# Designs tried in a protein design chat: VH-VL binders against Uncharacterized FAD-binding protein C1783.01. Part 30

Target 1, 263 residues: Uncharacterized FAD-binding protein C1783.01, of Schizosaccharomyces pombe (q9us28r162to424)
Amino acid sequence: YGIFAAPILDVRVLTNPGAVKRTYNLCLDISKYPLLEGKDWKIGGSFGIMPPNSDAEVLHLAHLLKIPQHELYVTKVLRTNGGRWPTIWGEDKPRCLYTSLYHIFKWCSDFISKPPTKSLIRLLAEHTLNPVEKSVLLALSDFRQDESYCRICTQSCVTLPDILEAFPSCHPPVDHLISALPQLMPRWYSISNDPSLANKRLEMAFTVQEYHSPNGQSRTGICTGFLEDLALAFLKARHDGSLANKKFTVPMFRGVQQNPFAK
Short names: E, the ipSAE of ESMFold2; O, the ipSAE of ESMFold2 at other seeds; V2, 0.75 times the mean of E and O plus 0.25 times the DockQ between their complexes.

## First folded at step 14 (VH-VL; framework fv_ozuriftamab)

Design k6 (from i3 with heavy chain D101N; at its last read DockQ between E and O 0.96; V2 from the best seeds 0.78)
Fold by ESMFold2, fold request of step 16:
Structure k6 (fold): chain C 263 residues (1-263), chain A 122 residues (1-122), chain B 106 residues (1-106)
Amino acid sequence: as target 1 above (263 residues)
Amino acid sequence: EVQLVQSGAEVKKPGESLRISCKGSGYTFTEYYMHWVRQAPGQGLEWMGGISPNSGGTGYNQKFKGRVTISADKSISTAYLQWSSLKASDTAMYYCARSHNLGREQNWFDPWGQGTLVTVSS
Amino acid sequence: AIQLTQSPSSLSASVGDRVTITCSATRSLSYMHWYLQKPGQSPQLLIYLGSDRASGVPDRFSGSGSGTDFTLKISRVEAEDVGVYYCMQSYQYPWTFGQGTKVEIK
């Protein structure tokens, strides 16, 4: 069926002393996952995790876009002209959605893991008041050459928030921005155990993906950063004895369980 | 209740080998990391490296890599710090310290051993 | 590696004084840990996870801070509080300490 909130049963820290990268193991309860008749979980199969953007990143973007806190959380009507957004595999059709800007930025828009497209940068340029700032954005969005775009945007891991900080006279309409942003997509993992033999428990290991922003600060990948935050909260709650008062879940769904070309 | 007891002070000459020990008691030895921390005379604290007794995985501060070896014998709840060839600059107080294994930023040292003074006279 | 800079490097206080020690990090952190090394002793845990007091630590000790700036406070200093105070981060290896703050009681 849809996205399943799999409870976390256990977390193990796999990181050894001195390690450069941090690695964890999660044990997930998939016993209540709604499987269709004849379907099962198999070792070596796949599953997807739907990673949200962090609240900190959503609030930062809202601040940069000058969205008041009350407007961020208010339910609004959002209309689309077609496509599958916000679904992953739904029908290509126009939609009328009742949701908040918070929910869209949290779950639906990828403004962190991908650099802005040239089309998005051109939209930003069209809504930039300072003529020097505007000319820089127009140059970055120039479809006739890619050198400055690749060097500045893709190789330096620039995000939409980075551009908004660097170009303070840029004030794009929020609805145009949402239409132009890539959709948040699931991240795929392989099942490392046999859940049928493990009482419908799924084990997965992950390594935190890190890279550096233009200002030199380390950033994490959306999915592994999200998973690490859950793991840390679980470990802290278990240590201080508050685990029974909290629920930790991973939004996930079943993927291909065998060779995708087998029928 | 939880204690770390280190081996006694050592006086050595440059070029000699040395292994100092840290025995843990009052807890399950394999559930925690063990670390070594150096304090040169009149100086502050410096992390040297550590070991996961459960997996045997070790890691070192770059400053000490290749100069020392960290090991553990979980059957006797004991961690070791070893030099194959001491230098006069190795003169310092050496502490073992236990840490939790709770992920990024959620680890601290409690307890510490009483310290082992190593003096290397040239 | 993450550098931690303590301020002041030393201080002299009278019994009953309020003491404040600051630890500044070269990157943003969620938690700082604090230790006291009394004269002739090994270090002892005072504060962990930013603000939690270790067992047996009096409530005159408190920790606070976020981002790059963290603070240890002693509300009313006692003679037994003499020693060197260290902050420590466990965000990334190598784990690092501040350079220490020597507190003397006059």
Scores: ipSAE 0.726, ipTM 0.896, lowest interface PAE 0.9, mean pLDDT 87
Fold by ESMFold2 at other seeds, fold request of step 16:
Structure k6 (fold): chain C 263 residues (1-263), chain A 122 residues (1-122), chain B 106 residues (1-106)
Amino acid sequence: as target 1 above (263 residues)
Amino acid sequence: EVQLVQSGAEVKKPGESLRISCKGSGYTFTEYYMHWVRQAPGQGLEWMGGISPNSGGTGYNQKFKGRVTISADKSISTAYLQWSSLKASDTAMYYCARSHNLGREQNWFDPWGQGTLVTVSS
Amino acid sequence: AIQLTQSPSSLSASVGDRVTITCSATRSLSYMHWYLQKPGQSPQLLIYLGSDRASGVPDRFSGSGSGTDFTLKISRVEAEDVGVYYCMQSYQYPWTFGQGTKVEIK
């Protein structure tokens, strides 16, 4: 599959004063999307967005892993123990990848959207020097019962960065970590307008999804946070008159097309 | 020139109703939000609520919900703040203020109205 | 609700002094907005989006900060700078102001 960088044509803020949740509308230009002959866009059809992790989250993870800034961006051979590469539709197998750690953490690895798996926590335990910290991680990864894991990791919305902060003697090898992290998945949206009537434009509305970390800090969902950051940058650029000199795009692709309301 | 002109000072008794106004000029009224900000005597600033004149959508600070109604008439570029039953504690200066609609954190008040002093006494 | 705490609550400065006002938030923010209310007047915008000066605001006013801590500075205060300074956040409703910093000049 090919990912298309759809330009943002317009952003509207749908949030009313006093609203707790923030809602936006994006208008995307799909006029140059490479449709296969005989295919079209239909109201009620689907498209996927490939949301990256934010640079702030990538840099924070790199800091916690003690990756020097210059090493983060260098392209090199990275070895995996499995996974579907280069896309989520690839064959699940070990690979050698020629890319940067930045690219992997930015576009490929999901280290934010849900708690680490027990297998990932066991990997972390295997690379933890402090015996007290190691015993806690081993207990969390114990497959014989889920009570500690559910209470601490699942119910508290714990992420990999949260664990690395809480367990400072944990120093996993980066290559092992990359192989153990889940791949970042697309987020699916329905087409809410008729693109043929809208001159090959897609309109989509989204509400920012917010969650709370164990220390009470608010966090956003990966995709709606990414979309909000683009929307904010677009709106600021339009306000300060710099819009014509900037490019705002959403990485997307066409999904299955359903037509329940076209008639 | 962008201006917000508010209605004049009011002296009222507890239990009376009141509607104060804020007329915007020099800009497209429906492209911005309008807000009401309260300043009790000798006190700081409190956001009371606001309205999107384009959609008619309103929202209120919980402290004032049920106590006031915010509305707008976009045909005359005017926003309103209304009480159905004033209390002595409603004695304050009330400002309208215009904000942009630029998403999270990217909104500020510019300009402000001149203020409407509301005095509620027995 | 996001709380903003300003420091100091009041100060007295001589013309030409450097004045620094801080605003601390109960959560991390990207931008702070600042207002001045001169005696007997409506508030007026000084700084928006953290560091941008409003039209007509002199260069002696500057804003900075990140995370939870934001600062308004007056490099050399003048007699006309008397009034109450407020910070404001527009991250989340209800939008909130700091409690104010009263600046007196002589």
Scores: ipSAE 0.730, ipTM 0.900, lowest interface PAE 0.9, mean pLDDT 87
ESMFold2, look of step 14: ipSAE 0.700; ipTM 0.884
ESMFold2 (binder alone), look of step 14: mean pLDDT 94; pTM 0.961
ESMFold2 at other seeds, look of step 14: ipSAE 0.671; ipTM 0.874
ESMFold2, look of step 15: ipSAE 0.687; ipTM 0.880
ESMFold2 (binder alone), look of step 15: mean pLDDT 94; pTM 0.961
ESMFold2 at other seeds, look of step 15: ipSAE 0.638; ipTM 0.859
ESMFold2, fold request of step 16: ipSAE 0.699, 0.692; ipTM 0.887, 0.878
ESMFold2 (binder alone), fold request of step 16: mean pLDDT 94, 94, 94; pTM 0.961, 0.961, 0.961
ESMFold2 at other seeds, fold request of step 16: ipSAE 0.689, 0.721; ipTM 0.885, 0.898
ESMFold2, look of step 16: ipSAE 0.696; ipTM 0.881
ESMFold2 (binder alone), look of step 16: mean pLDDT 94; pTM 0.961
ESMFold2 at other seeds, look of step 16: ipSAE 0.624; ipTM 0.848
ESMFold2, look of step 18: ipSAE 0.658; ipTM 0.868
ESMFold2 (binder alone), look of step 18: mean pLDDT 94; pTM 0.960
ESMFold2 at other seeds, look of step 18: ipSAE 0.708; ipTM 0.889
ESMFold2, look of step 20: ipSAE 0.652; ipTM 0.868
ESMFold2 (binder alone), look of step 20: mean pLDDT 94; pTM 0.960
ESMFold2 at other seeds, look of step 20: ipSAE 0.664; ipTM 0.873
ESMFold2, last read: ipSAE 0.720, 0.722, 0.707; ipTM 0.898, 0.899, 0.894
ESMFold2 (binder alone), last read: mean pLDDT 94, 94, 93; pTM 0.961, 0.961, 0.960
ESMFold2 at other seeds, last read: ipSAE 0.707, 0.711, 0.672; ipTM 0.888, 0.897, 0.873

## First folded at step 15 (VH-VL; framework fv_ozuriftamab)

Design m1 (from k6 with light chain R27Q; at its last look DockQ between E and O 0.96; V2 from the best seeds 0.72)
Fold by ESMFold2, look of step 15:
Structure m1 (fold): chain C 263 residues (1-263), chain A 122 residues (1-122), chain B 106 residues (1-106)
Amino acid sequence: as target 1 above (263 residues)
Amino acid sequence: EVQLVQSGAEVKKPGESLRISCKGSGYTFTEYYMHWVRQAPGQGLEWMGGISPNSGGTGYNQKFKGRVTISADKSISTAYLQWSSLKASDTAMYYCARSHNLGREQNWFDPWGQGTLVTVSS
Amino acid sequence: AIQLTQSPSSLSASVGDRVTITCSATQSLSYMHWYLQKPGQSPQLLIYLGSDRASGVPDRFSGSGSGTDFTLKISRVEAEDVGVYYCMQSYQYPWTFGQGTKVEIK
């Protein structure tokens, strides 16, 4: 299965004045989606969106890891201990990857939406120079009790960048870090229209998911934040007359279409 | 030319009802939001609430919720601000203002109406 | 709600002076919108989307900033620029204005 860059044909803001939550409707062009023979799109069927991390988050992580910006983009050999990289459909096995750190952090690694595992925190502890910082990380990764880990990492929405900021003497090897990070997974949506009647157009609505980080900053969910950023850029480009000069696409793929009661 | 024309000044007593109007022209009324902004004498600007004329969906600043009703009649391109029972503290200039609907942060007021002065005194 | 604080609250300038008005937000924003209310008039749009000038607004007006700090500048003040300047955010409801900056021309 491949990821299709579906062009955005239209954006509608569904948010009413005074609303606390923001909701948008996207219209996507799926006319060139490479369908397997005998497959089609159904109302109420599903599709997946593969949201990338933002460039800001990737550059921030690279800064925290002390990766020079030019080295972020060079193609090099990366070795993993497992996972299905570079795709969610691959065999879960160790690999040698020929890619850039930018590509891995942008498209493949989930360092934002999932809290660091105890195994990852142990890796961080083993590469932390300050003995006070190291002892804190060792305590968080202690398998004999979960209370500190749950309070700090899971309940307070701590991410890998948050840990690296809080523990400046932590310098993990990047190859080991990449092997320990979860893969970035798709988010699933339902098709809200009948694409066979709409010239292969796919419509979907989404509401922006928001939460707060440990330091009180507002954050959005990776996928709905990504979709909102695209929607806002599309709306601004349409307003200022620059829409024809820009490309807005959603990386998506077809999901399950079994609906025996579909029209 | 896009214009917003408001109803004339009003002098009222506490407890009376009032509806003021804002008529839009020179644009497609249902493609934009309409908002009401209050300016008490000698004071700054305060967003009161707004309406999507196409759907009729409204929202209010909590300070004014329950005190006013915002409505629109899209057949005559007119928005309304209405009080069921005025107070002396409602003495202010009231502006209607049109906004785009371009998502978070991408909305501003252009144009504004000329204002309706409402004076409430006993 | 997001609070916007303008500085200064008032100023007096001579024709030709450079005027700078700041607007500080209680959270990070990408865009600020600016209005001028001349004496006895309704507000009028000056700057939208942070730096874009409204139709008919002369190029002596410019907007800049990001994060929590935003600036409106008048490079060469004219007598017609008297009035109260307001910043506004549309990041979240309720939409809010700064308290205003009164500009007087000597």
Scores: ipSAE 0.621, ipTM 0.851, lowest interface PAE 1.6, mean pLDDT 87
Fold by ESMFold2 at other seeds, look of step 15:
Structure m1 (fold): chain C 263 residues (1-263), chain A 122 residues (1-122), chain B 106 residues (1-106)
Amino acid sequence: as target 1 above (263 residues)
Amino acid sequence: EVQLVQSGAEVKKPGESLRISCKGSGYTFTEYYMHWVRQAPGQGLEWMGGISPNSGGTGYNQKFKGRVTISADKSISTAYLQWSSLKASDTAMYYCARSHNLGREQNWFDPWGQGTLVTVSS
Amino acid sequence: AIQLTQSPSSLSASVGDRVTITCSATQSLSYMHWYLQKPGQSPQLLIYLGSDRASGVPDRFSGSGSGTDFTLKISRVEAEDVGVYYCMQSYQYPWTFGQGTKVEIK
């Protein structure tokens, strides 16, 4: 399967006045989607969206990891010892990858939507110079008890960037960090229309998921935040009369099975 | 010319009912949201609630929920604000205002109605 | 609800003065909208989407800012600019206004 850049044909705001949650409808052009022979789109079927991390989040992480701007975009060789990462569908095998740290953080690594694992926190502790900071990280990663981990990491929606900010003496090797991070996974949506009747135009609705960071600032889920940003830009461009000069696409693929792979 | 024309000033007693109106013209009424904004004497502006005229979906500032009803009749391009039982504290200027529907924080009021003064006293 | 605090609450200006009005929000926003209510009139849109001027609004009015701090500036006030200025957010319901800034022209 390949990822298809589906053009956005229309956006509708479904949010009513006074609503707490924001909901949008997208109309996507799937006329050029490369379907397998004999396959077609069905109402009620599913499709996946591959949401990237935002550039702001990628640049912020790179800053916290002390990665120079030039180094972030340089093509490098990355070797894996096994697994199917970075593929969703591929075989469990060692790989040699030619890519950039930017590409990995943008499209492959989930450092926002999941709390850090105890294994990741232990890696961070191993690379923390300040003894007080190190002892806190070791306690969080202790496999014999979950109290502090659940309260701080799971219930408080803590992310890897939050930990790196709170523990400034923590300097993990980037290659070890990439190996320990979860893979970005597709998010699945239902097709709300019959695209064969609408000349292969797909409609879908989504509700923006919102969370609060430890400092109280609002955050959105990776996929619905990405989709809302596209929707807002589309709506503004249409209002301003600049829509013809802009390209809005959603990276997607047709669903043919359950979410087939996890980290 | 896009225009919102409100019903005239009202003088009422506590406990009475009232419905005021806002008629839109010069635009497609169902493509925009309609809102009601309150201004008590000498005070600032306060969003009361709004309606999507196309769907009839409404929402209210919690302060006014259960105290007022917002409705619209799209066949005559008119929105309404109504009370079943007025209080003296309802004495204020009431504006209708049109907003776009362009998603999070991409909405503003333009135009506003001329206002309807509601006075509630014994 | 998102609270908006304007500064100053009031001011007196002479024709030709530069006026700056600030609006501080209790959470981060991308856009602020601004209205002028002239004496005895309904509010009217001045600035939308942070910096865009409404139709017929003179270029002496400008809006800027992001995050929690937003600014409306009048580069050279005129006698017609008297009234109360309001900022407004449409990020989340209930939509809210600042408390207003009264501008008097000497």
Scores: ipSAE 0.657, ipTM 0.869, lowest interface PAE 1.3, mean pLDDT 87
ESMFold2 (binder alone), look of step 15: mean pLDDT 93; pTM 0.958

Design m2 (from k6 with light chain R27Q Y91W; at its last look DockQ between E and O 0.90; V2 from the best seeds 0.72)
Fold by ESMFold2, look of step 15:
Structure m2 (fold): chain C 263 residues (1-263), chain A 122 residues (1-122), chain B 106 residues (1-106)
Amino acid sequence: as target 1 above (263 residues)
Amino acid sequence: EVQLVQSGAEVKKPGESLRISCKGSGYTFTEYYMHWVRQAPGQGLEWMGGISPNSGGTGYNQKFKGRVTISADKSISTAYLQWSSLKASDTAMYYCARSHNLGREQNWFDPWGQGTLVTVSS
Amino acid sequence: AIQLTQSPSSLSASVGDRVTITCSATQSLSYMHWYLQKPGQSPQLLIYLGSDRASGVPDRFSGSGSGTDFTLKISRVEAEDVGVYYCMQSWQYPWTFGQGTKVEIK
């Protein structure tokens, strides 16, 4: 599976005045997408977007993990205890990866969109020095009882950075953490136009997903936040006449192209 | 030259209806949003609501929802603000203002209309 | 809704003074927009996208800021700068203005 960097040809703001949610339309150039022989794009087909974590989130996580800036970007051998690496298409097995911590956190690990699992919280507890902090994490990871975990982690939209910030004596080994984190997953979209009639252009609409952290700060979903950041940069560049100096792309891949049949 | 020209001042009594207008010229009317902003005597600016002239989609500040209706006629590049029943508290200067549609934070008002003074008294 | 609080609420300046107006937001923003309403006139755009001057606005006006705190500065006030200054956010609806800063020239 190859990830294609689809250029953005146009952005339209669909948000009406007074709207609570923000909605945009993207027009993507798929004319150079490497299609397999005999395949095409169809109305009602699907495609996936592989959103990265933002650099701000990656740098924040690195700071909380006490990773020096230079170490974050160094290419080195990283060992995993399992998971489908380097992509979600791989076999679930231990591997040695030749990459950087930045690349793993940017493109591969999901530390924002889901609350930490109980097993991840247990790993964090095992590497927490303060005994009060450790006892709280142990209670959250207790597989016999879900009430505290659901109230604190799931319902309050707690993330790994939130836990690391709340538990400053927690210092997990980075390689163990990478092995325990879920992988970033694609977000799926339907093709709403006929790209063959529109000169191999794909249109899609998205609404920005927002939620609030336990301290009340607003956060966006990884994919729609990423797409909005691109849309805003594109719109600003078009307004100020600098589009030719900049390149805006969406990492995407082709999905299922079969029309559904009525059941 | 981009210009917004509003209808003239109005003196009304409580309970009367009123529609004021804002005509845009010098630009493609349907490519921008149009908004209404209220300024009560001696007070600051309040966003009342706006319209996408292309789609007809409207939205209102909750403070004014149900009190006013915003509409547009794109064939004559004109937006409207309408009351079905005026109150004395509706006495204010009302501005139309054009905004860009460049996404979150990337919108500002330019230009503004000259304002329509609405006076509602017995 | 995002509330914007300007400081000071009013000021009196002499020609040539440096004037600083602040605008504090109840959440983090990237850009602030600024307007001047001269006596008897409609509001006019001064600064958009945080620091960009509107057409015809002299370079003595500058905008800056990040996070929750934004600043409009007039490096050397002139008599024509009298009026009420407003900050505005377009982060989310309802779009809101600061309460205004009245600048008088003495």
Scores: ipSAE 0.658, ipTM 0.867, lowest interface PAE 1.3, mean pLDDT 87
Fold by ESMFold2 at other seeds, look of step 15:
Structure m2 (fold): chain C 263 residues (1-263), chain A 122 residues (1-122), chain B 106 residues (1-106)
Amino acid sequence: as target 1 above (263 residues)
Amino acid sequence: EVQLVQSGAEVKKPGESLRISCKGSGYTFTEYYMHWVRQAPGQGLEWMGGISPNSGGTGYNQKFKGRVTISADKSISTAYLQWSSLKASDTAMYYCARSHNLGREQNWFDPWGQGTLVTVSS
Amino acid sequence: AIQLTQSPSSLSASVGDRVTITCSATQSLSYMHWYLQKPGQSPQLLIYLGSDRASGVPDRFSGSGSGTDFTLKISRVEAEDVGVYYCMQSWQYPWTFGQGTKVEIK
């Protein structure tokens, strides 16, 4: 399925003193990327990074869903109501997977970066015992009242965990929830260097995207937060001399190698 | 041996200009950030601002922005803190301090300069 | 800006005592850095990245904590440990220090 764990060769901090935003440069080793016959990396092409949810967010969601920690990691046969998984391109056909709830929440389900859809909110309403809570969720899921949904869910950056915290009588079945959650999607980058001239090394710069939750706490974008966590761990390991004992990789894959605006 | 050596104590009158210096040695000057930290008499420590000597990029604590200028001359491994018009309230000990550039929260001051006492009185 | 509040603001200890200094932040952090300013000297790094000792710092000094609460401990105070102790955060600019904890040996 073509996701490659690209080793991080170097990290540079681009942030100046006093800066509000944080910017880093990563150097990735793509020398072992399995290219198909006749394919290569080209300037102006693209690559994708598949960001996982953080372990903290996965454990928090599991706690809110009342999943015992040992059940979270149990490998089991799971059935999907479509074929989107495990492919990153999405195929709409039934599948049986032998995996864990942890793996699904870690790598496959987007419960943080997108507001819950109205269909997801309706599923939550159907499994909410308190009638006042249920009526609020039904109102949010009403396609005739788009203003309430926009104000509550999109403008305030509400996530599924936020809803589960706010509506403690909501107990959706986990298998229904997994089927209703959006798939985690890759984040796309353009290739700005020639990896062949740089010994199959790819450089990328990123600025950490920050948002504020309803309680005012800062949250990072999934991909740039993930990349910053890796960058910080790499820099710390290099400083303390432990770099050789650790592996830092970015899950990535080759994208379209023709820039439609290239001449 | 990594060292930061600051210029000597200064006695000035209000309204005068002043530039104090901090020379780094024993390391590659452009690989680290340089910062200025203020300690008023009998008081604690306040971060004033810093500079990336490689890029020349600076940043200031808003409390001191517009009152001081931070600069560096990487050819002589020296950072500067400058006032265009001193006030009596600028009487303090001023330290330069080097920090690593290891990303969010992974930066600390090591070493510190010996300090430059600035006294501003009429 | 992130405010750091140290406790206690001052203390007197006898040689051999255990000393505990706390630093509370107004928001969650992963790491705290600690400095000692001995009388008449510039500050010196003591602990960085929460728990790592600077070169030459004896094992009696230890740092711990996460979130909003951080602790510096001296397991057996010695006469040379007099001075003012400061915590510092580098989570966001402006970088800030605690108000200081003055330690005296009695």
Scores: ipSAE 0.652, ipTM 0.862, lowest interface PAE 1.3, mean pLDDT 86
ESMFold2 (binder alone), look of step 15: mean pLDDT 93; pTM 0.952

